VH-VL binders against Regulator of G protein signaling 22 (RGS22). Designs and how they scored, part 20

Target 1, 129 residues: Regulator of G protein signaling 22 (RGS22), of Homo sapiens (Human) (q8ne09r852to980)
Amino acid sequence: KFSDLLNNKLEFEHFRQFLETHSSSMDLMCWTDIEQFRRITYRDRNQRKAKSIYIKNKYLNKKYFFGPNSPASLYQQNQVMHLSGGWGKILHEQLDAPVLVEIQKHVQNRLENVWLPLFLASEQFAARQ

## First folded at step 4 (VH-VL)

Design d22 (framework fv_danvilostomig_arm2)
Fold by ESMFold2-Fast, scan of step 4:
Structure d22 (fold): chain C 129 residues (1-129), chain A 120 residues (1-120), chain B 109 residues (1-109)
Amino acid sequence: as target 1 above (129 residues)
Amino acid sequence: EVQLVESGGGLVQPGGSLRLSCTASGFTVSSYYMSWVRQAPGKGLEYIGYIYTGGDTAYASWANGRFTISKDNTKNTVDLQMNSLRAEDTAVYYCARSGDYYEGFYFDYWGQGTLVTVSS
Amino acid sequence: ALVMTQSPSSLSASVGDRVTITCQASQGIDSYLAWYQQKPGKVPKLLIYAASTLQSGVPSRFSGSGYGTDFTLTISSLQPEDVATYYCQQYYDTPDWYTFGGGTKVEIK
């Protein structure tokens, strides 16, 4: 169901607007930025590094992924921290693809299990004509 | 049960070097990030830096370049190497433990401290 | 450059008094603040973390409150064993930017 929404530009835009009106756009932004990173080819080393650093600076901080409203539980945050090699690697180095994939999994879980059901039950979804 | 014991403090001349060691018992340092904090006589607490999983470190800007933190998971120890010491580095040096996901979340256990005096 | 300012620098109170110590952050730190107690000649001891969560084994007369930039440590009924310097510490920023307040020395009259 979530993959259907991702492949429909109009439905995706309605979902994005729904999240924005609820001040909850960070999950979708994070998912999208990691998806874009995953589509950059190995040969584009500079683009991959720049995108990885951007994602790291924007999301892997106490305002989002390691904060009170994180899509990940404290246990899952700790697993990501260990997978990353700790806070110093998050601050000073490029993150590897497996770390970003793990983060995206937690973000996608909240999008699928919390936000998508709320969207489908909303007046915004019903009135999307 | 949890204990941190610092050692290696003493008198050093300006420009000298000194290595401090912190021995942990009752837990494994590989499961926690470990930090050093100092306190000059009659002054407040001042953060130095930390070490985390994999041995990577980060330091307060004033400490970067002169102080190096390392650990030995097998011995369950954390070390602080101090170089180019100045009179203003005279302080009690504490080893401290924190939770692992924020690496500085808060310091739940502290060692007893070891005094470093930089003077001729 | 997140600065933590404590007030007062020192205070003297009588046994049984309510004592309040304030800590102000130069920017919002949510609830990422800890309080430590350091008795004369002793090592610091964690009292409170997450602005208001009491560490196990700490007497209930200690409490913390605040969010954002203004934080308070309260001792509801000062005891002789509470003579110490108290420090706040933000852990909102990355670990290489952690900062302590200047400390508040609490003495009994």
Scores: ipSAE 0.007, ipTM 0.543, lowest interface PAE 11.9, mean pLDDT 83

Design d23 (framework fv_danvilostomig_arm2)
Fold by ESMFold2-Fast, scan of step 4:
Structure d23 (fold): chain C 129 residues (1-129), chain A 120 residues (1-120), chain B 109 residues (1-109)
Amino acid sequence: as target 1 above (129 residues)
Amino acid sequence: EVQLVESGGGLVQPGGSLRLSCTASGFTVSSYYMSWVRQAPGKGLEYIGYIYTGGDTAYASWANGRFTISKDNTKNTVDLQMNSLRAEDTAVYYCARDLDYYDSWYFDLWGQGTLVTVSS
Amino acid sequence: ALVMTQSPSSLSASVGDRVTITCQASQGIDSYLAWYQQKPGKVPKLLIYAASTLQSGVPSRFSGSGYGTDFTLTISSLQPEDVATYYCQQYYDTPDWYTFGGGTKVEIK
């Protein structure tokens, strides 16, 4: 379960290293940066603004977000008969907490359903402490 | 001067294959999404597919399986491999440039086009 | 699937006239709409993106407006060099494809 992984710092680091060796750390980095944003108190406006700008510049570009294996692309593939779009609007409008939460949800879905099963079956997982 | 120049067009028999190349000048293709768009004589514009900065491709559903896009960063070129060509593939083929930015999915630069005629 | 419909298919107007071309989306696309100009025998050129943002180097007589499903391209004072076919293109439901309208041919009377 991904939530179990989040509650074990050492397991989380082993998962991060597994993703890094497979050149697939971008999803976990995106998830982590959004999680950090969510933990910044609303009253720390300057810190929240800086973090949201960082997230927008780093992750919400075509290479990562809209590429063939992007969170948006994978979400639309999985929900092709259910969804009518909306990602363009979400990314175009100002970046705020509800938008980032929705993005984080889709990134987590890929981590849980694609990468976590591969990690648990890997030699790297078996060799962990 | 920033420009795109297509080459490789010509006459091809039905069922044949052809490779088009697009050469970029004044910028590097590695920094952009690069697409192919075609236009049959007297008809409108029709999107084929793109290759993104990371190298992966996506295609219009009608083009998937017959057309493949690739790029060579050293030569600064983008290629379109066309297989199992049909008469209805007769068109001017353009390569086009798109920004690698989250809200940009439009073409700010187009090549001159190269004519592909599929006929016996 | 999302369909882009342009009207009229063609028009003839006099030099100095105000010309309006319409583009309609079958679904809401917010402001994710671009306009292109293609002069006879030439390559397409980007005029406008984000429904109303003029591309660098495009004459100020061109303007775009609209949101949702209804969009317009306006030429405030038609010039002889504006003879061309104009295309709209939606980019709301990308990235897998870009959908063009059928084009509007603009001619001088």
Scores: ipSAE 0.006, ipTM 0.546, lowest interface PAE 13.0, mean pLDDT 80

Design d24 (framework fv_danvilostomig_arm2)
Fold by ESMFold2-Fast, scan of step 4:
Structure d24 (fold): chain C 129 residues (1-129), chain A 120 residues (1-120), chain B 109 residues (1-109)
Amino acid sequence: as target 1 above (129 residues)
Amino acid sequence: EVQLVESGGGLVQPGGSLRLSCTASGFTVSSYYMSWVRQAPGKGLEYIGYIYTGGDTAYASWANGRFTISKDNTKNTVDLQMNSLRAEDTAVYYCARSLDYYEGWYFDLWGQGTLVTVSS
Amino acid sequence: ALVMTQSPSSLSASVGDRVTITCQASQGIDSYLAWYQQKPGKVPKLLIYAASTLQSGVPSRFSGSGYGTDFTLTISSLQPEDVATYYCQQYYDTPDWYTFGGGTKVEIK
């Protein structure tokens, strides 16, 4: 199960290594960074803002978000591109928890339905401790 | 006006290391994906890796572990650290820029290149 | 592994000739293909991106076409200054999928 893997540090690292081998670690990294954002209390506005800027800069205005293998649809990608005028000012102002949760949902779906089954069937998983 | 200039190339012994630097003029590297591409004498172009606008990197599988890309937004430079060099790493090394959106990942600007020779 | 195959590896033609070089991807890359020109002893220069869009400043005698796996670069009337090696490059996805073709050397008879 995906939730079980997330709660086991060694299993998580084995899954991360498996994904790195397949050039697909960005999904897990993106999921983890958004999860960290979600766990910052709403009262800590400065921390939440800093983390959302980090996520924007690392994932959302990058090759990862806008590629053919993006967690976002082409429609969503084009909307973000259109809104990112003025060097990303618009995206920053509009980047809130519901948007990040929606992105995380799509990333998690790919991790659970594509990558986790491949990991569990892999020699790397069988060779784990 | 708008240009990229590489430096740091030279002769190095097998097993040695070199750091190349790419200086941008007329634009800021912080707004682009910056890549390194090499070309062995008389051979074709070969992609090495890139650095995202936010500073994270990605590499061709053969380059991962030996080559590291970094940047300094204040100096407007992008560096390529090359370790455990082999004779087959002898090449002209270019830096190149791309837009940070998928539609613009082609290389619209290239540096002049710097020659690295790995020989005993 | 995604492979880009260019043909021919070299050609010689006369000034004014129509020259066509081809680039074939081992899997579909939509229109995410660029063409670069490298004159002897010079740096590569972008000619065409998105398979068919001319970069600003590139002469109209250059054109590109194709989608999916088969792409062509055409020089409608070869000029002396067009002597160069031409490379195709896919930029369809991640850096691991960046691939250049082997190049086509264009010379004048």
Scores: ipSAE 0.000, ipTM 0.520, lowest interface PAE 15.6, mean pLDDT 81

Design d26 (framework fv_danvilostomig_arm2)
Fold by ESMFold2-Fast, scan of step 4:
Order: sequence, then structure tokens, then C-alpha cells
Structure d26 (fold): chain C 129 residues (1-129), chain A 120 residues (1-120), chain B 109 residues (1-109)
Amino acid sequence: as target 1 above (129 residues)
Amino acid sequence: EVQLVESGGGLVQPGGSLRLSCTASGFTVSSYYMSWVRQAPGKGLEYIGYIYTGGDTAYASWANGRFTISKDNTKNTVDLQMNSLRAEDTAVYYCARGSDYYEPWYFDLWGQGTLVTVSS
Amino acid sequence: ALVMTQSPSSLSASVGDRVTITCQASQGIDSYLAWYQQKPGKVPKLLIYAASTLQSGVPSRFSGSGYGTDFTLTISSLQPEDVATYYCQQYYDTPDWYTFGGGTKVEIK
């Protein structure tokens, strides 16, 4: 179902608006920005580098990216700390493909298992007709 | 000094289960992506799956649901639990270390491998 | 699905010969390619990563080249100890990570 949503512009916009009314659009935006990074062609290395820096600054440096007390937020912060020897090193260096892909998987899991079921059961989904 | 040693291989009946263990020495598994790769007799290399430094796992589509990777940072081990084994699972199973934080998909250190034979 | 095609499947050459093995990706993978050597009855050993970077301790007669879809592994002067099967592996940012080529068996005549 999530892949059906991604391939339908109108349904994607209804889901985005549903998330926005519930103050949860950051997950979808993070997923989308990482997907854009993954689709940058192999010959455009400067654009891939710029996009990874943008993602790092927008999502990983924000206090409430996943919420400070969320298990997901703590897991994400712990991942960055353990892999690089600390946040300082990661924040100064370009984040590359495996880290961004793992972040995207984490965010997609929440979208699929928490938000998509809520959306499908919502009055907003019924009213989209 | 720096090495990986697999154990737990052997003969098992079709439908059976087997747990392989990989012991690391000279480095800590908590700092690396760790993977399992297999090779059927006379055949090429085939990727199974990995475990991330934080504990999450990913698997090749054919392995998903039958094979489970786990680790114990205190014991410095990575395990592969294999269920519902079939004759086509007969292979040497390797434990391998991802060499780089950003690009952990190439393997700079391999264990010696352990043979799993599935037959009646 | 990203496919790695390796050729030839086997070759025989004389000691001192220049040997070239090729690996082709079904789509562009930049320089995210590694080469491994597996001697008979032994574990695979990393030779080259990032298409052309020689792993520490690997003899200088081994070299890699290529970018995008076409890659080569060259042994400038084949030695008896180089008898092995060689595998390429892509590690580009893709769901089909860890895709290995079919292998090339190198033998001495």
C-alpha cells in the first residue's frame, strides 16, 4: 500500500496534508529528501554531496527530528554516535549512502506502521473522494 | 591478531535448524556492519544479510523469513540462525566485516568459513 | 534489479602474461566496485575497492580501472600464486547491495 501511495500524486498529497494536520510531516519530508538523494545520478557527485549536507543540517541537527524521548530518536542519535566516534565528527563530515539509507528505512517503518494505518482509518481519507 | 572464526557447521536433515556463530578477535563487532555470505560447492559467492552497528538487520529476499542474524557485543560474536533448511542451502558460510562506516558493503576481513550440509 | 556480468568465465595464460578480467554493471554504479581473489580451498581476499584503490598488502601487479558500467581487473605479470577465481562486487547505493559477479577462473597453461 505504501508504494501505491508513492505512485499516486493525489493520494500522496492527501497523506501529506493528513500528516501536517497531526504535526508529523517531518517524517515524510525526510523520506522524500533521502529518496531524492538516492535518485541523483552517479555522474553528479557534487549534487549528491550538497544534498547529503542539506539532509544532515535539516534533519539530524534539529532538536525534535524524531522527538527527544522517542525510542526512534534515541536509536537514531545512538547510531550516529557509535558509527563515527561522536556527533562532532559526523556533523563536520559529509554523510554518505549507508547512513542515509538506514535513516530512510527507520522513517519509512514509522510511516508504514503508524501513520498510514491511521490515515486509512481517518475521516480525511474518506473525505478525499 | 585481527580475525573472524566461524563455528557450528555440520550435517543436518532437510527441514532442520542450525545456528552458526562467528567470533571476532582484535576488533569489536559493535563498531562494524557484519555480514554473512555463502558459497555452494563449486559455485559463486551469494550474499545473505547484515547486521548494523545499532542492531538492525537486512536480508537478501531469498533469505528473509528463514535466516536471522543477531549479535552479542559483550561476547563479540555474530550469529546466523538458519531454519527450515533445504538441500540447496548446502554451502560454506562465511562471516565478513564491512570495511567502512559510509560504504560498509565491501569486505576487508573474512572468516575461514564453516560447511553446512543438508541431506537425508 | 542490478546485475553484474563478469567475463570471461575462465581463462588460461602463461606465467608473465598480462591478464584482464572484465565486469559490467547493468546500470551506472560510479566507482562503487570491489574485486576479490579466492584461491582453491581458501577464503576470499579483498584486492581492490572503489574500482581502483589497491588494498594494503596486495601486490602492485594487480590494478583496477573503470567507472560507471565497465570495469577491469588487470594482472600485469601473471604469477603461479595468482591461480584463483576472481569476483567483482558492486556496492552502489541500491537495494541490491552486495551483488557479486559470476567469477572468472584464472589458470596457468
Scores: ipSAE 0.005, ipTM 0.520, lowest interface PAE 14.4, mean pLDDT 78

Design d27 (framework fv_danvilostomig_arm2)
Fold by ESMFold2-Fast, scan of step 4:
Structure d27 (fold): chain C 129 residues (1-129), chain A 120 residues (1-120), chain B 109 residues (1-109)
Amino acid sequence: as target 1 above (129 residues)
Amino acid sequence: EVQLVESGGGLVQPGGSLRLSCTASGFTVSSYYMSWVRQAPGKGLEYIGYIYTGGDTAYASWANGRFTISKDNTKNTVDLQMNSLRAEDTAVYYCARTSDYYDYWAFDIWGQGTLVTVSS
Amino acid sequence: ALVMTQSPSSLSASVGDRVTITCQASQGIDSYLAWYQQKPGKVPKLLIYAASTLQSGVPSRFSGSGYGTDFTLTISSLQPEDVATYYCQQYYDTPDWYTFGGGTKVEIK
């Protein structure tokens, strides 16, 4: 289970290394950065703003979330775009918890259904201790 | 090299229709937002509309209802269908790609343009 | 409707002069502003995006500044090859607000 892996630091690190070996660490990094944003209290507005800008700049671009290897379908990319900033522009002030949670769900889907099964069947997982 | 080439321009009678095509090379249109921009002889640039990576389209208010944008990811082309043409639609029509800086939607690559003349 | 107003509509200057072109938005557009150069008979070329970021390959004599509603394009030392019409363009909120200024024609005396 994905939640079991997330709650075990050693297993999480093995999964991260597995993904790096396959040049596919962006999904886990994106998931983690959004999770960190979600844990910042609503009263820490400066931290939330800084983290949302970071997430926008790193992931919400044509090189990842809106690119050909996106974890989201083209339809889902359009939904996120419209939610994120007004009809084709991503504005950081629109990147609050509901939007980031939606993005995180798409990322988590690929982690759970593509990368986790591959990891569990891998020699890297079998060799771990 | 990265390039856009428009085709399909020509002479059309008022009230007529014309379809323009834009062929991309050196990149895939499926990964970019693609736009059409026009320029009447001796006049300024005027935005027409664009198509998103997911296929949705958006148009300038004046173009909505007369112009439609579509794309074919397998052929790597973007088309502009123009209907109910008027003399005021006489212009050079450009296709353009949005910048790799996705959240800074400037047009970083432009085609050479194709001339459309609407006249009897 | 968001309107982009450019001034002057035309200017004539000498080689080596500092040239400034201004662009005003009818409402705040943050830094979502680009500048384009169009030489006579040629396709437009992106010079600056995000109000002040120089596009790769563009000479350093070009610079942009501004935020909100007031923007400036500066050519620090005008060269003969800079004869062109310059356009500002907002991309703050699309689709309808994706608009160009009227252009500024720059000529050498």
Scores: ipSAE 0.006, ipTM 0.561, lowest interface PAE 11.1, mean pLDDT 84

Design d3 (framework fv_danvilostomig_arm2)
Fold by ESMFold2-Fast, scan of step 4:
Structure d3 (fold): chain C 129 residues (1-129), chain A 122 residues (1-122), chain B 109 residues (1-109)
Amino acid sequence: as target 1 above (129 residues)
Amino acid sequence: EVQLVESGGGLVQPGGSLRLSCTASGFTVSSYYMSWVRQAPGKGLEYIGYIYTGGDTAYASWANGRFTISKDNTKNTVDLQMNSLRAEDTAVYYCARGFDFTEPWYYGMDVWGQGTLVTVSS
Amino acid sequence: ALVMTQSPSSLSASVGDRVTITCQASQGIDSYLAWYQQKPGKVPKLLIYAASTLQSGVPSRFSGSGYGTDFTLTISSLQPEDVATYYCQQYYDTPDWYTFGGGTKVEIK
């Protein structure tokens, strides 16, 4: 279960290492950066803005979220783009919390349904002791 | 029938301000990206900016800070507020519906107004 | 800064000729390119969007092609009513937003 993995520090680190060895760490990094954003208190508006811009620049581009290896389908990418206000807003403005939550949902879906089953069946998981 | 009609153009002195209005018929501006484009006499088309369905705006770098786009969904209008006008702002100003750059359709600007002339001169 | 370069700036051809206009982006813009027709004294009209999709109501003699940086508008058999200036426009995201090309004036000999 993905929520069980998130609540166990050692298991989480084993999963992170597994993804790194498979050159597939971007999903977990994206999920984690959005989770960190969500933990910043709404009172710290400058910190939330800075984190939002960082996430936008790192993930919302054609090398990841809008690229061939995106965790989201083309249909879902279109929904996120419209929710963001189009390419102009993505490139020049901060993203709102609901947009980031929607992105995190798509990322979590691939982590839960693709990467977690592969990890649990892996030699690395069996050897974790 | 879908159409756009611009109004508010005219003669304005350098340093002055002018507000253009664009009235939509046959569709609602709340459902579309709406753009402003201008064309100086004898010159090509130049993009100014847009307002998207959620109400936020984006501008060409040269227009940012002097030009503001807004909309009134109840009146079904899109406005362009122009400040600190210069002689080089003399142009026909067009309101257009679109564009939409979501996949897979990537729609262009499919409905244009007739344009309104703005002349910046003493 | 993203620059859109159209060539030629003007051309003259005979009725029935195949006419080709090119548009080059200084950076990759995928398929986010539209072509517009502006007849003398008239408002612009959308011909093609998404580089190659013909707008409804536009004659089939018009076609567009290209991806990334190089784009072409073709009129397979030029007609008298096609006398106009044609503009390409990128509507991808760059620091110089939604740039038009300089236009290509098409005239009949």
Scores: ipSAE 0.000, ipTM 0.515, lowest interface PAE 16.3, mean pLDDT 82

Design d30 (framework fv_danvilostomig_arm2)
Fold by ESMFold2-Fast, scan of step 4:
Structure d30 (fold): chain C 129 residues (1-129), chain A 120 residues (1-120), chain B 109 residues (1-109)
Amino acid sequence: as target 1 above (129 residues)
Amino acid sequence: EVQLVESGGGLVQPGGSLRLSCTASGFTVSSYYMSWVRQAPGKGLEYIGYIYTGGDTAYASWANGRFTISKDNTKNTVDLQMNSLRAEDTAVYYCARGFDYYEPYYFDYWGQGTLVTVSS
Amino acid sequence: ALVMTQSPSSLSASVGDRVTITCQASQGIDSYLAWYQQKPGKVPKLLIYAASTLQSGVPSRFSGSGYGTDFTLTISSLQPEDVATYYCQQYYDTPDWYTFGGGTKVEIK
């Protein structure tokens, strides 16, 4: 199961190594950074703002979420853009939690339906013991 | 039917300003990405910028700071404000509609274009 | 910055000929490519999007192919009304979704 994998440190490390071998670490990194944001206490406003800006700068660009390697379809990318208040908001402001949650759903979908099945069928998974 | 009509083109001196307007009919500009594209005489197509449904804009690097795109959803118009014009800005200027709300990245309808000539 | 290169810049062919136009991206763009036709004195018209999907109303003699960096527009049997300049456009790379190739002028001998 995907949630069980993510909550087991050793299994998570094996999955991370598998994704690195396939030059596909960005999905797991994005999922993890958003998960960390979601676990910051609401009252830690400065920490949440900083993490939101970090996530925005690292993932909401043409090299990942708005590019051809995106876990989201063009339709889903456009919905995220509209939910964000547009490209100008993405470029210059922090992102609201609902936007980050929506992004994380698309990232998790590819992790669960593409990468996890490939990992479980891999020789790297068998060799983990 | 869907129609885009540009207006405001004409002769302007170097360093001058000009405002182009694009009037849409048969659809609402509030539902589409709207773009401006130009074409210098005998040359290829050159993207200027867009305004997305939420009102934010993006521009080609060469256009940023000199050209501004805006829209009026009530009038169903998209405008291009051009400042600090140079001879190399001489071109036919087109407004163009992004394909649809979900795939705005290529253009299914173009206006007829309006000629801007920058010359002394 | 992503650059689109078209070749040839111009060509002349006879009615009924198979014509091919090439578009090359400076980096991989998957299938995020459109083709336009611009007849003399007219506005551009969308022919193809997603590299190979024909826009409604476009004659079946037009087809597109390619993936990654190399793309081709083919006219299987050139007709007089096909005299035009053809442009490719990438929509892979934001905010530069609308980078056009330099165009290929198609004329009849």
Scores: ipSAE 0.007, ipTM 0.529, lowest interface PAE 13.3, mean pLDDT 84

Design d31 (framework fv_danvilostomig_arm2)
Fold by ESMFold2-Fast, scan of step 4:
Structure d31 (fold): chain C 129 residues (1-129), chain A 120 residues (1-120), chain B 109 residues (1-109)
Amino acid sequence: as target 1 above (129 residues)
Amino acid sequence: EVQLVESGGGLVQPGGSLRLSCTASGFTVSSYYMSWVRQAPGKGLEYIGYIYTGGDTAYASWANGRFTISKDNTKNTVDLQMNSLRAEDTAVYYCARGFDYWEPYYFDYWGQGTLVTVSS
Amino acid sequence: ALVMTQSPSSLSASVGDRVTITCQASQGIDSYLAWYQQKPGKVPKLLIYAASTLQSGVPSRFSGSGYGTDFTLTISSLQPEDVATYYCQQYYDTPDWYTFGGGTKVEIK
């Protein structure tokens, strides 16, 4: 299970290394950055703003979330675009927490249903002991 | 049928100003990113800037400060205001429509272009 | 700064020939590349986007390929109406700038 993996630091590190080996680290990086954003308290406004902008610049572009290898379908990409207030708002403004949560759901879906099964069947998982 | 028609080109003195207008028909400008691209005589295409559906603009660094893009959704027009013109600004100026709202970065329809000549 | 280099700058070929135009990016742009055709005295026309997706209404003799830094536009059987200058354009992670290549002029012998 993905939740079991998150609760075991050693297993999480093995999964991270597996994804690095397969040049597929972006999903886990995106999930982790959004999770870190979600854990910043609402009182730390400057930190939340900075983290939101970082996530937006790193992932909400054609190299990842709006690209051909996106974890989201075109329909889901359009949903995120509408939640964001459109492409201009993505380019020029901070994104709200509900938008980031929606993105994280799509990323988690691919981690759980594509990458985790591949990891569990891998020699790298067996070699962990 | 989709059409873009530019107007306002002509001869202008160095240091002068000129306003170009692009009239759209067959679609609404409010639903698309609209861009300006120019082409100097015998040279290639050079991107100037865009205006997005919400009205904010972005420009190539060389154009920033001298060129301003605006639009009128009611008239279905996009304008390019050009200031402090130089001989190097002599070119055919095109308005172009971004492919769609989600992928506005390449252009499916172009106007016929309007010639701007900067000369004394 | 992302630079697009096209080669050759010009070529002459016979009707029916296979014509190949190359576009190189100074850094990786995945498949975020479009191709345009500009006939003498006319406006540019979109031929291909996402490196290989043919725009509606464009003849099937045109095709695009490539990924990363090296891209190719191919005309499988050159026709007289294909005389034009062809331009590539990157749109990779530079929403405020869209760099065009220098163009390749295609003429018939």
Scores: ipSAE 0.005, ipTM 0.525, lowest interface PAE 14.6, mean pLDDT 83

Design d6 (framework fv_danvilostomig_arm2)
Fold by ESMFold2-Fast, scan of step 4:
Structure d6 (fold): chain C 129 residues (1-129), chain A 120 residues (1-120), chain B 109 residues (1-109)
Amino acid sequence: as target 1 above (129 residues)
Amino acid sequence: EVQLVESGGGLVQPGGSLRLSCTASGFTVSSYYMSWVRQAPGKGLEYIGYIYTGGDTAYASWANGRFTISKDNTKNTVDLQMNSLRAEDTAVYYCARGWDYSEPYYFDYWGQGTLVTVSS
Amino acid sequence: ALVMTQSPSSLSASVGDRVTITCQASQGIDSYLAWYQQKPGKVPKLLIYAASTLQSGVPSRFSGSGYGTDFTLTISSLQPEDVATYYCQQYYDTPDWYTFGGGTKVEIK
């Protein structure tokens, strides 16, 4: 059902607006930034490195992914930390694609199982038509 | 037994340079964040910077540009190079061990400290 | 800059007293706070990390609590060997923000 939302530009925009009104846009922004990274070809090493650094600086910190309102459980945060090679690599090096894919999986899980059901049951969704 | 021993402290003139060395035993510095902290006489603790397991360094903003941290994993040592020293840099300098993975910035073991006096 | 404020700056208490020291962060740091003990003429020693986790070998009379901006170190029954200056340290944010509180000197009356 989430994939159906992604394929409809208008529905996606309504979902984005719903998340903004609930001060919960970070999950969708994180998902989108990682998706953009995944679409950069391996030949564009500098672009991939820059996007990876941008993502880690914006999301892999104690205000979001490693914070109290994280889309990942504490157990899952520790697994991502393991995959990253520890806190030092998160702070000082670019993150590899497998790490970002794992993060995106946790973000997508909350979008699909928490936010999408709330959106579909909301007056904002009903009013969109 | 974990032990950290600092050396290289002494008297230096303003504008001078000094290199401190910290020798670790009972563990390998390659597996830990290693940090330097100083304490001016009668004053509190002040963080200088660290070197993480991968070798990159980070410094308190006031220390950046004057102080450089390096390590030798084979010798199991961590060094602090201090340049452009001022009277205000007079302090006991400690090396301290942190954690890399779970909680990188609290210090579970400290060296004995070495006194640096900057005076004309 | 993230500022750590300790209070009081010094205190005197009797052996057996309950002693509390507070540490306040200028912004939320979750539980990323450690407490250190520095006895006169000695090096600092880690007492507590993650706000409330007692370091191995530290006497059970020491305890820590708090979350966010307000933290407390408690000594349930002050002993003569507890005479020291105590420091809190945040390790929440960037290296530029890894800051110590000003210290609290604990003395016996």
Scores: ipSAE 0.006, ipTM 0.580, lowest interface PAE 9.7, mean pLDDT 84

